Miniprotein binders against SET domain-containing protein 9 (SETD9). Designs and how they scored, part 29

Target 1, 299 residues: SET domain-containing protein 9 (SETD9), of Homo sapiens (Human) (q8ne22)
Amino acid sequence: MPGRLLRGLWQRWRRYKYRFVPWIALNLSHNPRTLRYVPEESKDKVISDEDVLGTLLKVFQALFLNDFNKQSEILSMLPESVKSKYQDLLAVEHQGVKLLENRHQQQSTFKPEEILYKTLGFSVAQATSSLISAGKGVFVTKGLVPKGAVVSMYPGTVYQKYEPIFFQSIGNPFIFRCLDGVLIDGNDKGISKVVYRSCNGRDRLGPLKMSDSTWLTSEIHNPLAVGQYVNNCSNDRAANVCYQEFDVPAVFPIELKQYLPNIAYSYDKQSPLRCVVLVALRDINQGEELFSNYYTIVS
Below, E stands for the ipSAE of ESMFold2; O stands for the ipSAE of OpenDDE; V2 stands for 0.75 times the mean of E and O plus 0.25 times the DockQ between their complexes.

## First folded at step 15 (miniprotein)

Design J2 (from F7 with P12L; at its last look DockQ between E and O 0.55; V2 from the best seeds 0.00; counts 0 for: pae E 1.6 > 1.5)
Fold by OpenDDE base, look of step 15:
Structure J2 (fold): chain B 299 residues (1-299), chain A 84 residues (1-84)
Amino acid sequence: as target 1 above (299 residues)
Amino acid sequence: SKVRVTIEGSDLLKIREIIDRAIEIAEELGGEVYIEIRYSGDRWKVKITVEGLSEEDAKRLAEEIRKIAEELGVKVEVKIKPEK
């Protein structure tokens, strides 16, 4: 009966209209801890863009080196100086391992989470939230997250203020709003998944993927690409992470763009790719769930 | 075989229902779904492309989408193309 699906969509759209301004206002009144007050002069950044970039480059380079044997097609398109750089990095890594391990352990490709742990001293993954109503959450699975660390990325299609998101928005809980009103659709299902895949396919340059699409699957190549499942803080669960906006610089290594879990909705050559990272507000121990402050109010 | 669906209209909820059902059926058939959404004047134009289907599955998808569109009173053009 078509009337039930339309009622479901309309109820979802009503719930969605409530999730924007009125639900924000209602939940802000009930959960004042969900607000972060940031001085107007403080660019809402907990860490520098350079620290974000440095972390992403460090992680993505480690992922690229770990999967180097599968990167042959990409490597063929790179300048010789870039190929030599990765060969030298592999040679140094092998020498370091040979010095530590007298064993001819064949270069077993590590899982992305293991690379994250080796690179940053911690790993994160999705699991069932400690909040019964939340469904999924994100946990520190191994190690210690230090204060100021990039602990996750919010994946998804990036929409500029003027870009239509009407269809994708209906009943979608995974739309992140940046301070400047850029939107990121982090939904891994239905129309949102298909839109992301379409944009990723559009921007692909032969073997060069310009974004990660594996966050839409069970086989995640970028282990940081789980930020859409970080639950909001509550009165009982203080925030231990915050969102931070990061514009990908034009000089970002083309071979590492395959790990960026974001893609622009429109092909605009002039606009930098907006990412959103989650940054640790304190040290976070192994086994802790990540809780964000969803709303930054610039005061 | 490749299926191309073109939806034109102003009823956002009906268009979204067709999109959601087209994606669902296409994914169940193991097809790769792509979408392009445009606004033109007073109407939305949505283009869904499904790749990787058998000829039989492409025909099935095309017929199901036509039926859904008819039930909703939405203008849809469905074309099947052989994959080259």
Scores: ipSAE 0.801, ipTM 0.941, lowest interface PAE 0.6, mean pLDDT 85
Fold by ESMFold2, look of step 15:
Structure J2 (fold): chain B 299 residues (1-299), chain A 84 residues (1-84)
Amino acid sequence: as target 1 above (299 residues)
Amino acid sequence: SKVRVTIEGSDLLKIREIIDRAIEIAEELGGEVYIEIRYSGDRWKVKITVEGLSEEDAKRLAEEIRKIAEELGVKVEVKIKPEK
């Protein structure tokens, strides 16, 4: 067969394969050997679920306290013990902020990235990738990331293996596939953006947001929610992060759910919300770009 | 005014094109777009809601969606309702 015809057949096969992603996803739930093509070294958890949870709670609490003056309606719905906790934490923090205010006289002045740095000792952000023609990437902008740190989160709408993702998957390179066939659509544009916003509005309980939608905007409230722009490793760029799946426990503080950059496609589903974090495989210095060890035939 | 669009069919690419055009036009008009997508038995059922439009803009959006659906041979139901 001529090279042009073989290339045309290969492109047509990719289009057929892509168009059958929903069918492949449904069939993959019955065939574990074809669920996900991931390097064996990337399947193991680097840190415990307890450590992931602890890190997220620490960061989300710090973000909540930083934005405290905008949380009044949420606070009115919380038990007094929880409200007192935040008031006590603010009293200690306001002592330090009061000293800073004498120089700047600013109210709720810290950017989320600065809160991340104060909390974890590093910050990350999107920027043009160091890989030629790769588009966006994610960089350590400040501080040092220690091995085993949670560095980022993969945002998006979460689909169970039997749920349809079949319109959003067309031409969509931001589909992340979990080991058990759960899919996360991390695309921040078009139909994917509208679907996420629709689910976010559906699940809102008065002033309580059950997920973060700001990762879809230019003003991100959860600075960890940039994981969809982490590029895959290559011969020229060894992986320095891996993906680790995390199910949000039922005890997760309701006032902090507003920072979870994931939402289930199905309303009132009984399964825990799936999140995906990116975990450092080694110490990562300021200025380095993040590269993942993720490999999949499903984009 | 609120525009509600219901699309049913099996042709994924044609339905996707209608959805993409509806989102583009609604955002140009300053509308807030919501969507629900269901799939069963080789059929898709899509509900699109656009809020925050003037009555004039809602009529314009509805006509554009009906036009695109007719061109593609896809049956749609478009309703315009007052908000609130």
Scores: ipSAE 0.517, ipTM 0.857, lowest interface PAE 1.6, mean pLDDT 79
ESMFold2 (binder alone), look of step 15: mean pLDDT 82; pTM 0.783

Design J3 (from F7 with I15L V46I; at its last look DockQ between E and O 0.55; V2 from the best seeds 0.65)
Fold by ESMFold2, look of step 15:
Structure J3 (fold): chain B 299 residues (1-299), chain A 84 residues (1-84)
Amino acid sequence: as target 1 above (299 residues)
Amino acid sequence: SKVRVTIEGSDPLKLREIIDRAIEIAEELGGEVYIEIRYSGDRWKIKITVEGLSEEDAKRLAEEIRKIAEELGVKVEVKIKPEK
């Protein structure tokens, strides 16, 4: 390696280290988890980006239709072709329900987790972890998760490598590190929460929400957005999900962006929005806790 | 009333302490908190906006933030504006 190139890399790393080293020292360096690392074996995608997109569109569309009566302001801003599509979907659904007179299973009255179950055949939720000291975990609450299913999303503000995350990183175990160095801050408290909310408000176009902020609350609208609480695997708890990175394509429907639990820190729009999904490595039974193959890096 | 706090400096731990305390006080008063963080030239510029406060609570928040900033030796600018 040429000495000039190595010095250039060293100077970049020196500046990077100085920004974080004082933080580590002052925050008691006994905390080994400052950034989460995606293992090399997870570079291979379990399912295609098209399959991830298809699943998210299916779930988000179902969530949108369930709230259709409350989407009037958004609908007024959509092209007639899009409004007509949703009205046609509702008409077909209502005809089927009316014909069978299924009065107790009407989609418009269901909670988001029930919509997830009706759409994917399973539901997930956070609860106290089966690990003694882990705090929260994520469980399959209903149904069976087939191998290769998208079971969760890692929420949070998305930072490119050059963007300022130092304040947010102090004492924060919820920072997810993508393979290319993109970071996602999944902390739902403190400065991280306020930053996400601020970016959400910044990007809002009147009634059109460009991201989901409800993962920060007790009543989440996207039931997949609990991935920050999925615990690491161990010798006693084999991994049953992996992380898979997904860039939101430009063609993503505007009216469904309200369910994306991620938002870019910068308003520059130079890169697609990064999301991270959790994908089942095997069939996962009702009642099982999710565990990821996600190594901790001490930085 | 709307409270706008501008904080600028190069000591990130002192800045984080002000940010954390501002968020804590604002939420205790029932305010909605927004933040923008910018970094250039080895300095941070932070803008905190708190909405939904009474004029009395806005003055209390501004006073508390100025007090904390003075204790830490950090320069802040605090403005109180009518909402909308």
Scores: ipSAE 0.626, ipTM 0.891, lowest interface PAE 1.3, mean pLDDT 80
Fold by OpenDDE base, look of step 15:
Structure J3 (fold): chain B 299 residues (1-299), chain A 84 residues (1-84)
Amino acid sequence: as target 1 above (299 residues)
Amino acid sequence: SKVRVTIEGSDPLKLREIIDRAIEIAEELGGEVYIEIRYSGDRWKIKITVEGLSEEDAKRLAEEIRKIAEELGVKVEVKIKPEK
């Protein structure tokens, strides 16, 4: 008898692996523009991993410097060379501001979106989608997104191909599937939220957060961590962004891991943390909604 | 007070329902919810931990979870521990 229940669960899990696939296959048949064809030899990357890393480090360093006074506990655990690096960066930023602004404006901590704008020349936020049925969408709120820019991150718990996501997947529209079959649960509610918080709590090293959990709240520390609300393109709305997989290198600064909106489901020290970023396919103006191509078909 | 719920069963739909309702009530009470999900042989074992509750709210949560579990025919173990 146990073999039938496992077959039923495996058939349901096959049907769940294909729950997105039928809605997707139905939408793909109706919306051929939702497909991106990528040659098999082309790493499904629009930009290099180095460009992704460089962007994330630039943004997260700017966020860290902006909140520097709140980082005292983290700073206490860092090597002196790393502390001195951030002190020097702050001193240079203050000199630059003093040269531009003759005003004793107290170091007002900027909002994360303002830091994003200052760092990348644009900001993004969630708002009501222009698609009546979609609910939330993601918009360029300020500036110009250049082609090839990292414009968002897909937040959530990262599941390896064989890890159990069964409970979390029931009725969940926010599961992203990577090409290799890694899954990211970007749902900010219910069991998915609780699973993410549990994993984040597990991996925390005293004051060192190993992931951002603020994307589960209204007080987002990483303004890029909204990629789960990017709507799919349609016949009427061409994709202006695509998904790109990014493995966080082992040498990623430990003090900046607090801004990574992803956490591994299992405590596997050997697997790199998978992130998914959204990359601009063209220049995107202020006020435009982000639309992704959901499916890259490697041909 | 800390509430620890251990849920065991083979029906994943009933298990999901009790998990969702337990999370909802715990969040409404202002509790910090954590979960661990394991599969062992033919059964799921789910461990929910709720932290940051008053003694009264912990008792309320424990009773509501027991009631839901009874209604669903799911075996649960609920333990309340004082937060040290």
Scores: ipSAE 0.746, ipTM 0.922, lowest interface PAE 0.6, mean pLDDT 84
ESMFold2 (binder alone), look of step 15: mean pLDDT 81; pTM 0.766

Design J4 (from F7 with G31S; at its last look DockQ between E and O 0.45; V2 from the best seeds 0.00; counts 0 for: pae E 2.2 > 1.5)
Fold by ESMFold2, look of step 15:
Structure J4 (fold): chain B 299 residues (1-299), chain A 84 residues (1-84)
Amino acid sequence: as target 1 above (299 residues)
Amino acid sequence: SKVRVTIEGSDPLKIREIIDRAIEIAEELGSEVYIEIRYSGDRWKVKITVEGLSEEDAKRLAEEIRKIAEELGVKVEVKIKPEK
């Protein structure tokens, strides 16, 4: 390239870089005194992948059964053994619908947040943060979160190391960086939203949804998918959750993939889908706001 | 009607402005938008598809995108196609 052209591009990039730093880089708060003063032979994971999987399956199955009336096309595509299991529950649900019609009662269909509470013993939701100027945060709205519970999921499009994250990283405070360099773009607006929806449509197999797109809307079907709004800890607010990386196993039930709030940018069948969960570091009471921190391993 | 926008270039900031404008207009119109982004040889290639537009709205979207692309000096190709 000509030196004048390179200088012009460099000056434009320099002004843009310093003017619009990524929100994650600007809003990441480190508590190095807490980390430095406590010797950490920390594990990368607070709970096992099997425990994460078990929790997600339990919640997703409960959400699926609660929405069963709308699952008929998906059921027609499942193996008969799986379909038969759910059809037993259809018979019970059908009787419940008839009883409600006879009694002229309010429908017994629960909101996803109520299903979360019934399943895990707690609910979470986004609301205005308790921190001045922090914007949104995530709160325990009902129940008690026990230490080690999966409390939330970090939604978004997953980029492998060296995949292009354009455009989406510029001025984007919702980029989550995994330990191995995998990135998750949890922004629910603008180009990030459009990219996620495009990948979701690409991967759809007829009525089978391979990911959840409702976290991009005001009516979320997976109430765990609010992790992008969990604020980082500060000197005034100690962390009560941590991030934990989880690769979705090949055995994951097809009919439940509609609740996974993550999707791979590239259609690479060789890599498992990366998810990130938020795990409670202690018991968390009703009304508390969630705050996260990154662990730094010192060797 | 649907609008297909193809953008090519090496300046991601200028391309981002065009993408953002297309998405903004599509959201105001309540239209569904899809995007593909590729990068090779130090150049970006972006395809944007906006569906469910009236013929009038498709013309307006195409005109706005051509206008901002001209102002930024970015090459775009904008096609309007019937959905039927």
Scores: ipSAE 0.468, ipTM 0.845, lowest interface PAE 2.2, mean pLDDT 78
Fold by OpenDDE base, look of step 15:
Structure J4 (fold): chain B 299 residues (1-299), chain A 84 residues (1-84)
Amino acid sequence: as target 1 above (299 residues)
Amino acid sequence: SKVRVTIEGSDPLKIREIIDRAIEIAEELGSEVYIEIRYSGDRWKVKITVEGLSEEDAKRLAEEIRKIAEELGVKVEVKIKPEK
C-alpha cells in the first residue's frame, strides 16, 4: 500500500515544490534570485521587532473591536482596565463614523480582509498563482502595500530545533526553517492540521484561545495568516517580500492571542512563541502576486 | 461516542499510514480528531482520539483501523468510549 501514500505525497510535492526546502536548496545554483544576501554585521531584520509588534497589535485590536459583541466571554475574564480600554475605543470609533456618515450605520461586522484594508491601507488573499506549477499564491487584493509593511504571517505549529517533526515532515512542502533551526509546519491538511488543533486545544483556557486555528479553514479570522502560500521568487519574478522572524513578547495581550496563527508543539512556557512575518521589500501595487526570497545567506 | 487508537511500533512509515487513514475517516465523518506523538528509545507511541461519533460510526472507525493495522503488521489498541 505505500504506493498510494507516495503518490499523494508526490502530487502535493509537485504542486508546492517551490516551497519545499530540499528542492529549493538543490535549485539554488539555477535561481540566484532566491537568495537574499545579508552582510555578516547586518541584522537579518528588515524592520524592527517593535514595528512588527505594533503592526500585529494594530491589526488584532481592529479585528477584536470589529467582533466585540462575540468577545463577551473573553471580556468577562479580563481586568476592568482592559474592558474599559476597548469600550472607550469603540465609543471613539462610533463617534468618528457618526461624524462622517450622518447615518445610523448599525454595527455592521466587516470581513477580516476589510478590517485589514481599513487598518493598513491594503488587503491580501490567496488565489491561483501566476506560476503554472505553483498552485496557490498570495496577491494584494486591494490598496497599496508600502515598503517595510508586514503583509502576511506564516501560520503553523512551531518546533524547536530538537523536537520530533518526523511524521509531519514526510512529503510536507510547508515546513519553514528559521535561521536558528526552529521549524514551522504551515500545512493545513492531514497530520499537520491535526497536530496544530491538538496543540490549540491543549493551550486553550476556557473561552481564551491562545492561537488562531481558523487559518486551517476557508473562513480565516486573521487575514494575514496566508504566508505559507507565498511563492518563491524566480529569475522571471523578483522577490517583493522577505521572511522575518518575530518572537511574541510575554506581555502580548491575552485577548489578542486568539489571532496568532502559530502555536508551540511542546508546552514549554519558557520559550517565546516564534512567528514568521513577510515584509514588503518595495511598494506593491494592487493585483501583484507576492514573491519571497526563501533563503537569507549571511555573507 | 469517542474512539481512542493507540499505535506502538518502530516502523514510522506504517504508523504514518494508520494515522493518515484514521484522519481520513474522521474527516469524512465530520468528527474532531486529536493526536499525541511520543518517541521512546526505538519505538513510536501515537495516540489518536476521535470525538463526536455516533455509536455506529465509532464501530466502523474502530474496525477499519484494526483491519489496516493487521494488514500492516502494526500493534494497535482501539477503545470505544461513550461520550460523557
Scores: ipSAE 0.752, ipTM 0.927, lowest interface PAE 0.6, mean pLDDT 85
ESMFold2 (binder alone), look of step 15: mean pLDDT 81; pTM 0.767

Design J5 (at its last look DockQ between E and O 0.61; V2 from the best seeds 0.00; counts 0 for: pae E 1.9 > 1.5)
Fold by ESMFold2, look of step 15:
Structure J5 (fold): chain B 299 residues (1-299), chain A 80 residues (1-80)
Amino acid sequence: as target 1 above (299 residues)
Amino acid sequence: KVRITIEGSDPLKIREIIDRAIEIAEELGGEVYIEIRYSGDRWKVKITVEGLSEEDAKRFAEEIRKIAEELGVKVEVKIK
């Protein structure tokens, strides 16, 4: 029996220390017997899960309140206790509702990037990278990013270990490997885009979306969802952000899930949704490009 | 509504059909959905395209059948 060889393959996969896997899918080589191996969790977190959650809730709530045209349908689906919480905030924000009835329904007041700035004190956006061969990069466009701030999110479809990712992996530099082997496909084109949209449509509950699909378009609603374009550090460019994994807790508000730029490939799963945030390793000034650390810590 | 079912064991040929289906359907203004399954060294892929005219759906189906025949890949195409 070749059990030693199969365990050797699993050990090498677990020890793989780069965040981004080869463009050829790794799922085809997995043996069901090796699926029982449980890698140790790494403590690579710069800030607490509570701090990550608090930041995401703060940003997503601000985005939710800004998009009043969408909220009325969603609010009708929510429990009364939750609906009451938002109705006072919406009434104050939309002073003069009677005047709105004399005009067609009000649209969002601010661009999402402005909401990000008002909420966190900085904005980020995609632009041509300062690295000649890299194409896109992500820049701080406004304000100052303090050390320890959540500055971006890595979008994409989330694959549990051994879920089929082979087709998506071909020619795809946007596949992110989590420490425990969970994969996130952050490619916004081709088959990756179609898979994400398919999962988004599968999980949608009427007007209530269970994930954000706008990161696939030119008009993104969650301005944090640009992390797939953050370039790796080099000898000439030191890292100023790192990747931090975050499992979405069961208590996450359902009305805010529409801003999560991640969705699980399998609908009937027992694990929490994995997200990845980018966290500032130092203060980052306006105009600076973000560069990430490419190593995975293996305990 | 057009449904494509692709079966086989050669993933690179199947990927070619997937890529071509997405490209053609989107050029025709269709919205594409996909489901991918893998078991026993065989792949089963279901592609659904919505929003095509009857004429474009027939054109799309014929193009996919042609590509699959050239690649030697088993494909079922249904228009509903």
Scores: ipSAE 0.657, ipTM 0.908, lowest interface PAE 1.2, mean pLDDT 79
Fold by OpenDDE base, look of step 15:
Formats: structure tokens, C-alpha cells, sequence
Structure J5 (fold): chain B 299 residues (1-299), chain A 80 residues (1-80)
């Protein structure tokens, strides 16, 4: 009976209406702060693609080094120059720790959030939103987020402008729309979860994962992969982050692709993998909730 | 391994079968995969469930057949 699906969709709509594109469009007149005006001449980028890439490489390299003992199968497939690079980085890290800590060399693997904090000076996590109607939100859990920092990634399956997303779109509040019409399905449940896992399984090269699937679980390997839970700003809550599109370069390290929380819906596409990052518009203190401007209006 | 093939033109009925198949398979501890295709006039969806016991696979297959019959949707269910 179509009535159960519609009721489930309507309940999800009520909880996540503020993230759903049609609801935002209908409420734009009531919440003018949800709009970011970008001049036509300005690339809708707050930071360079190089700065985004540099941040992602820095974080993912730190995650890889922290979990290095579990990377043996991946390392076996890498060129000797890449293996030596990571061995040298580990040797330097161990020397740095020996200089700071006169204490016992337990190779304690840190949690991903602790690695994020050590690498970027802050951490982020999901918690209950300060907006009761929004359900989950994302908070700065530790440290200070500086203006211009990459503070999160929007995870999910990436659909090009004509790829079939029809089934996945029904009552899904976690579809992000890029300026060029690329869509990212950041839903961690139901058909969207299954589609993402199916694409992840398709693109896997033995031990080499071409994307992170742990964002679909409670055990997140990429602590940035929570951007789908960032709430939109309101009249009462100004945006402190914005969305920025980032195309993963072809030269992206293959051993670090396992941390990319995005995957292409179709394999056969010569198109670069689209990611969406969230960038801090100001300094954000510990304990603050992240609020995005959802729509960029190019004026 | 259970393979479901759904064919039809009514996307809402197909979506209901997909959602039920995912729900039941996850409750049984199965790993679900999906392939979605559109061929001009109709949808073709392939669902694959791995990690089920023979008993759970039979139960799953029978339940999906009943749902498909109630919805009037053509479904082929194969246990491999």
C-alpha cells in the first residue's frame, strides 16, 4: 500500500525538511540568511583547490600512518618509493614523539578524531543539534577551527547530470546539488546505503578500496565524513561554514583513496570524482555547532 | 546467495519491493547489493543478498515472492 511509504517519507520530511531542496526553496523568502550571494566574477571557492587537496592529503596521510600496521596488504601493492616515503614519515614521527615524551613507546593507535585534532588543531563530531527539529548536527568537539579550514566532507554516491537517481531521491533529504547539477546522495540508510556499498564493491581493487564506506557505520575512519549532518543556517543561527566543490585530481594517491567518502555512481566516466567540502567562514570555537549556507546565489 | 530481479513500469511499487528486500535482508544479517537500470519503458532492478543461511535464503525468497504478488510486480527470485 503506497500509504506506508508516503507516511515514512512524510515523517522523514518533517525531521529533515530544512535539508531538503524544495523546502529550502519554499522558505528562502523567510530565511534570507540561508542564501550566500557570490558575485559573478568570484569563483564560488572560499579557498583554492590546492588548499583543499593539501588539507585532505595531510589528514589522510596522518590516518594512514596511524593505522600503518593494518596497511600491509595495501603497502605490498605500492611502488617501493611510496613504501619508503611512509617508512621515513613513521621514523620522523617516532623521533618527534621520543623527543617530546620520555615515556614508553607504546605504538598506541589513536582514534580518527584524535588524529584530526593532532593534524588540524580541531576535531568535529555528530551530536544532537541545538535545533530540536533538525535531529543531528555537527559540532567542533575539540580545539579551534580557523577561518578557511576544511572542517568536513559531504559523503555519498556522486551522480552526474543525467544519471538515474529517481529511486534514491524519493523522500531523501540528504541529496546535495552542485552548481553544475552533479548530485551527491549522502543518505546512510536504505537504498542509498546499498547503492553506495554496491559501487564501493564494484570499484575495489583487491585490498585497495577506492572509497571510504565506514561513514555508513558507527566506526568512521574519516572523521571529516559527517558533512551531511551539518544543518542550514537560520535567522537565529548565522552560517559559520559553506559548501565548496572539489574535484579529486587523477594523481591522488591510490593508497589514500580509501578515505574518500565519495564514489561515482557509474564506473565508465572519465569525469573526476566530485567531492564537496565544508569550509569555515570564520574562526569556530570548541562547542559550536556548524551551520551552512545551503544555496549560493550567483548574482 | 539470493538474486532478485524486479521488472516493471511502476516505480513506486518497485521502490516498495526494494525497501522491503533491504529491510528483511538486513534483519537476517545479509549483505545487500543493488543494480538499477532503465530501458526506455521499464525498470530492471537486480538485488543480490549474500551471507544468508540456506534456511534464511528460502524464507527471504518466499517473503519477497509474496510481496511481489501482492503488488502485482514481476519478480524473479533465484537462490544460488
Amino acid sequence: as target 1 above (299 residues)
Amino acid sequence: KVRITIEGSDPLKIREIIDRAIEIAEELGGEVYIEIRYSGDRWKVKITVEGLSEEDAKRFAEEIRKIAEELGVKVEVKIK
Scores: ipSAE 0.788, ipTM 0.942, lowest interface PAE 0.6, mean pLDDT 85
ESMFold2 (binder alone), look of step 15: mean pLDDT 79; pTM 0.733
ESMFold2, look of step 16: ipSAE 0.496; ipTM 0.860
ESMFold2 (binder alone), look of step 16: mean pLDDT 80; pTM 0.734
OpenDDE base, look of step 16: ipSAE 0.782; ipTM 0.941

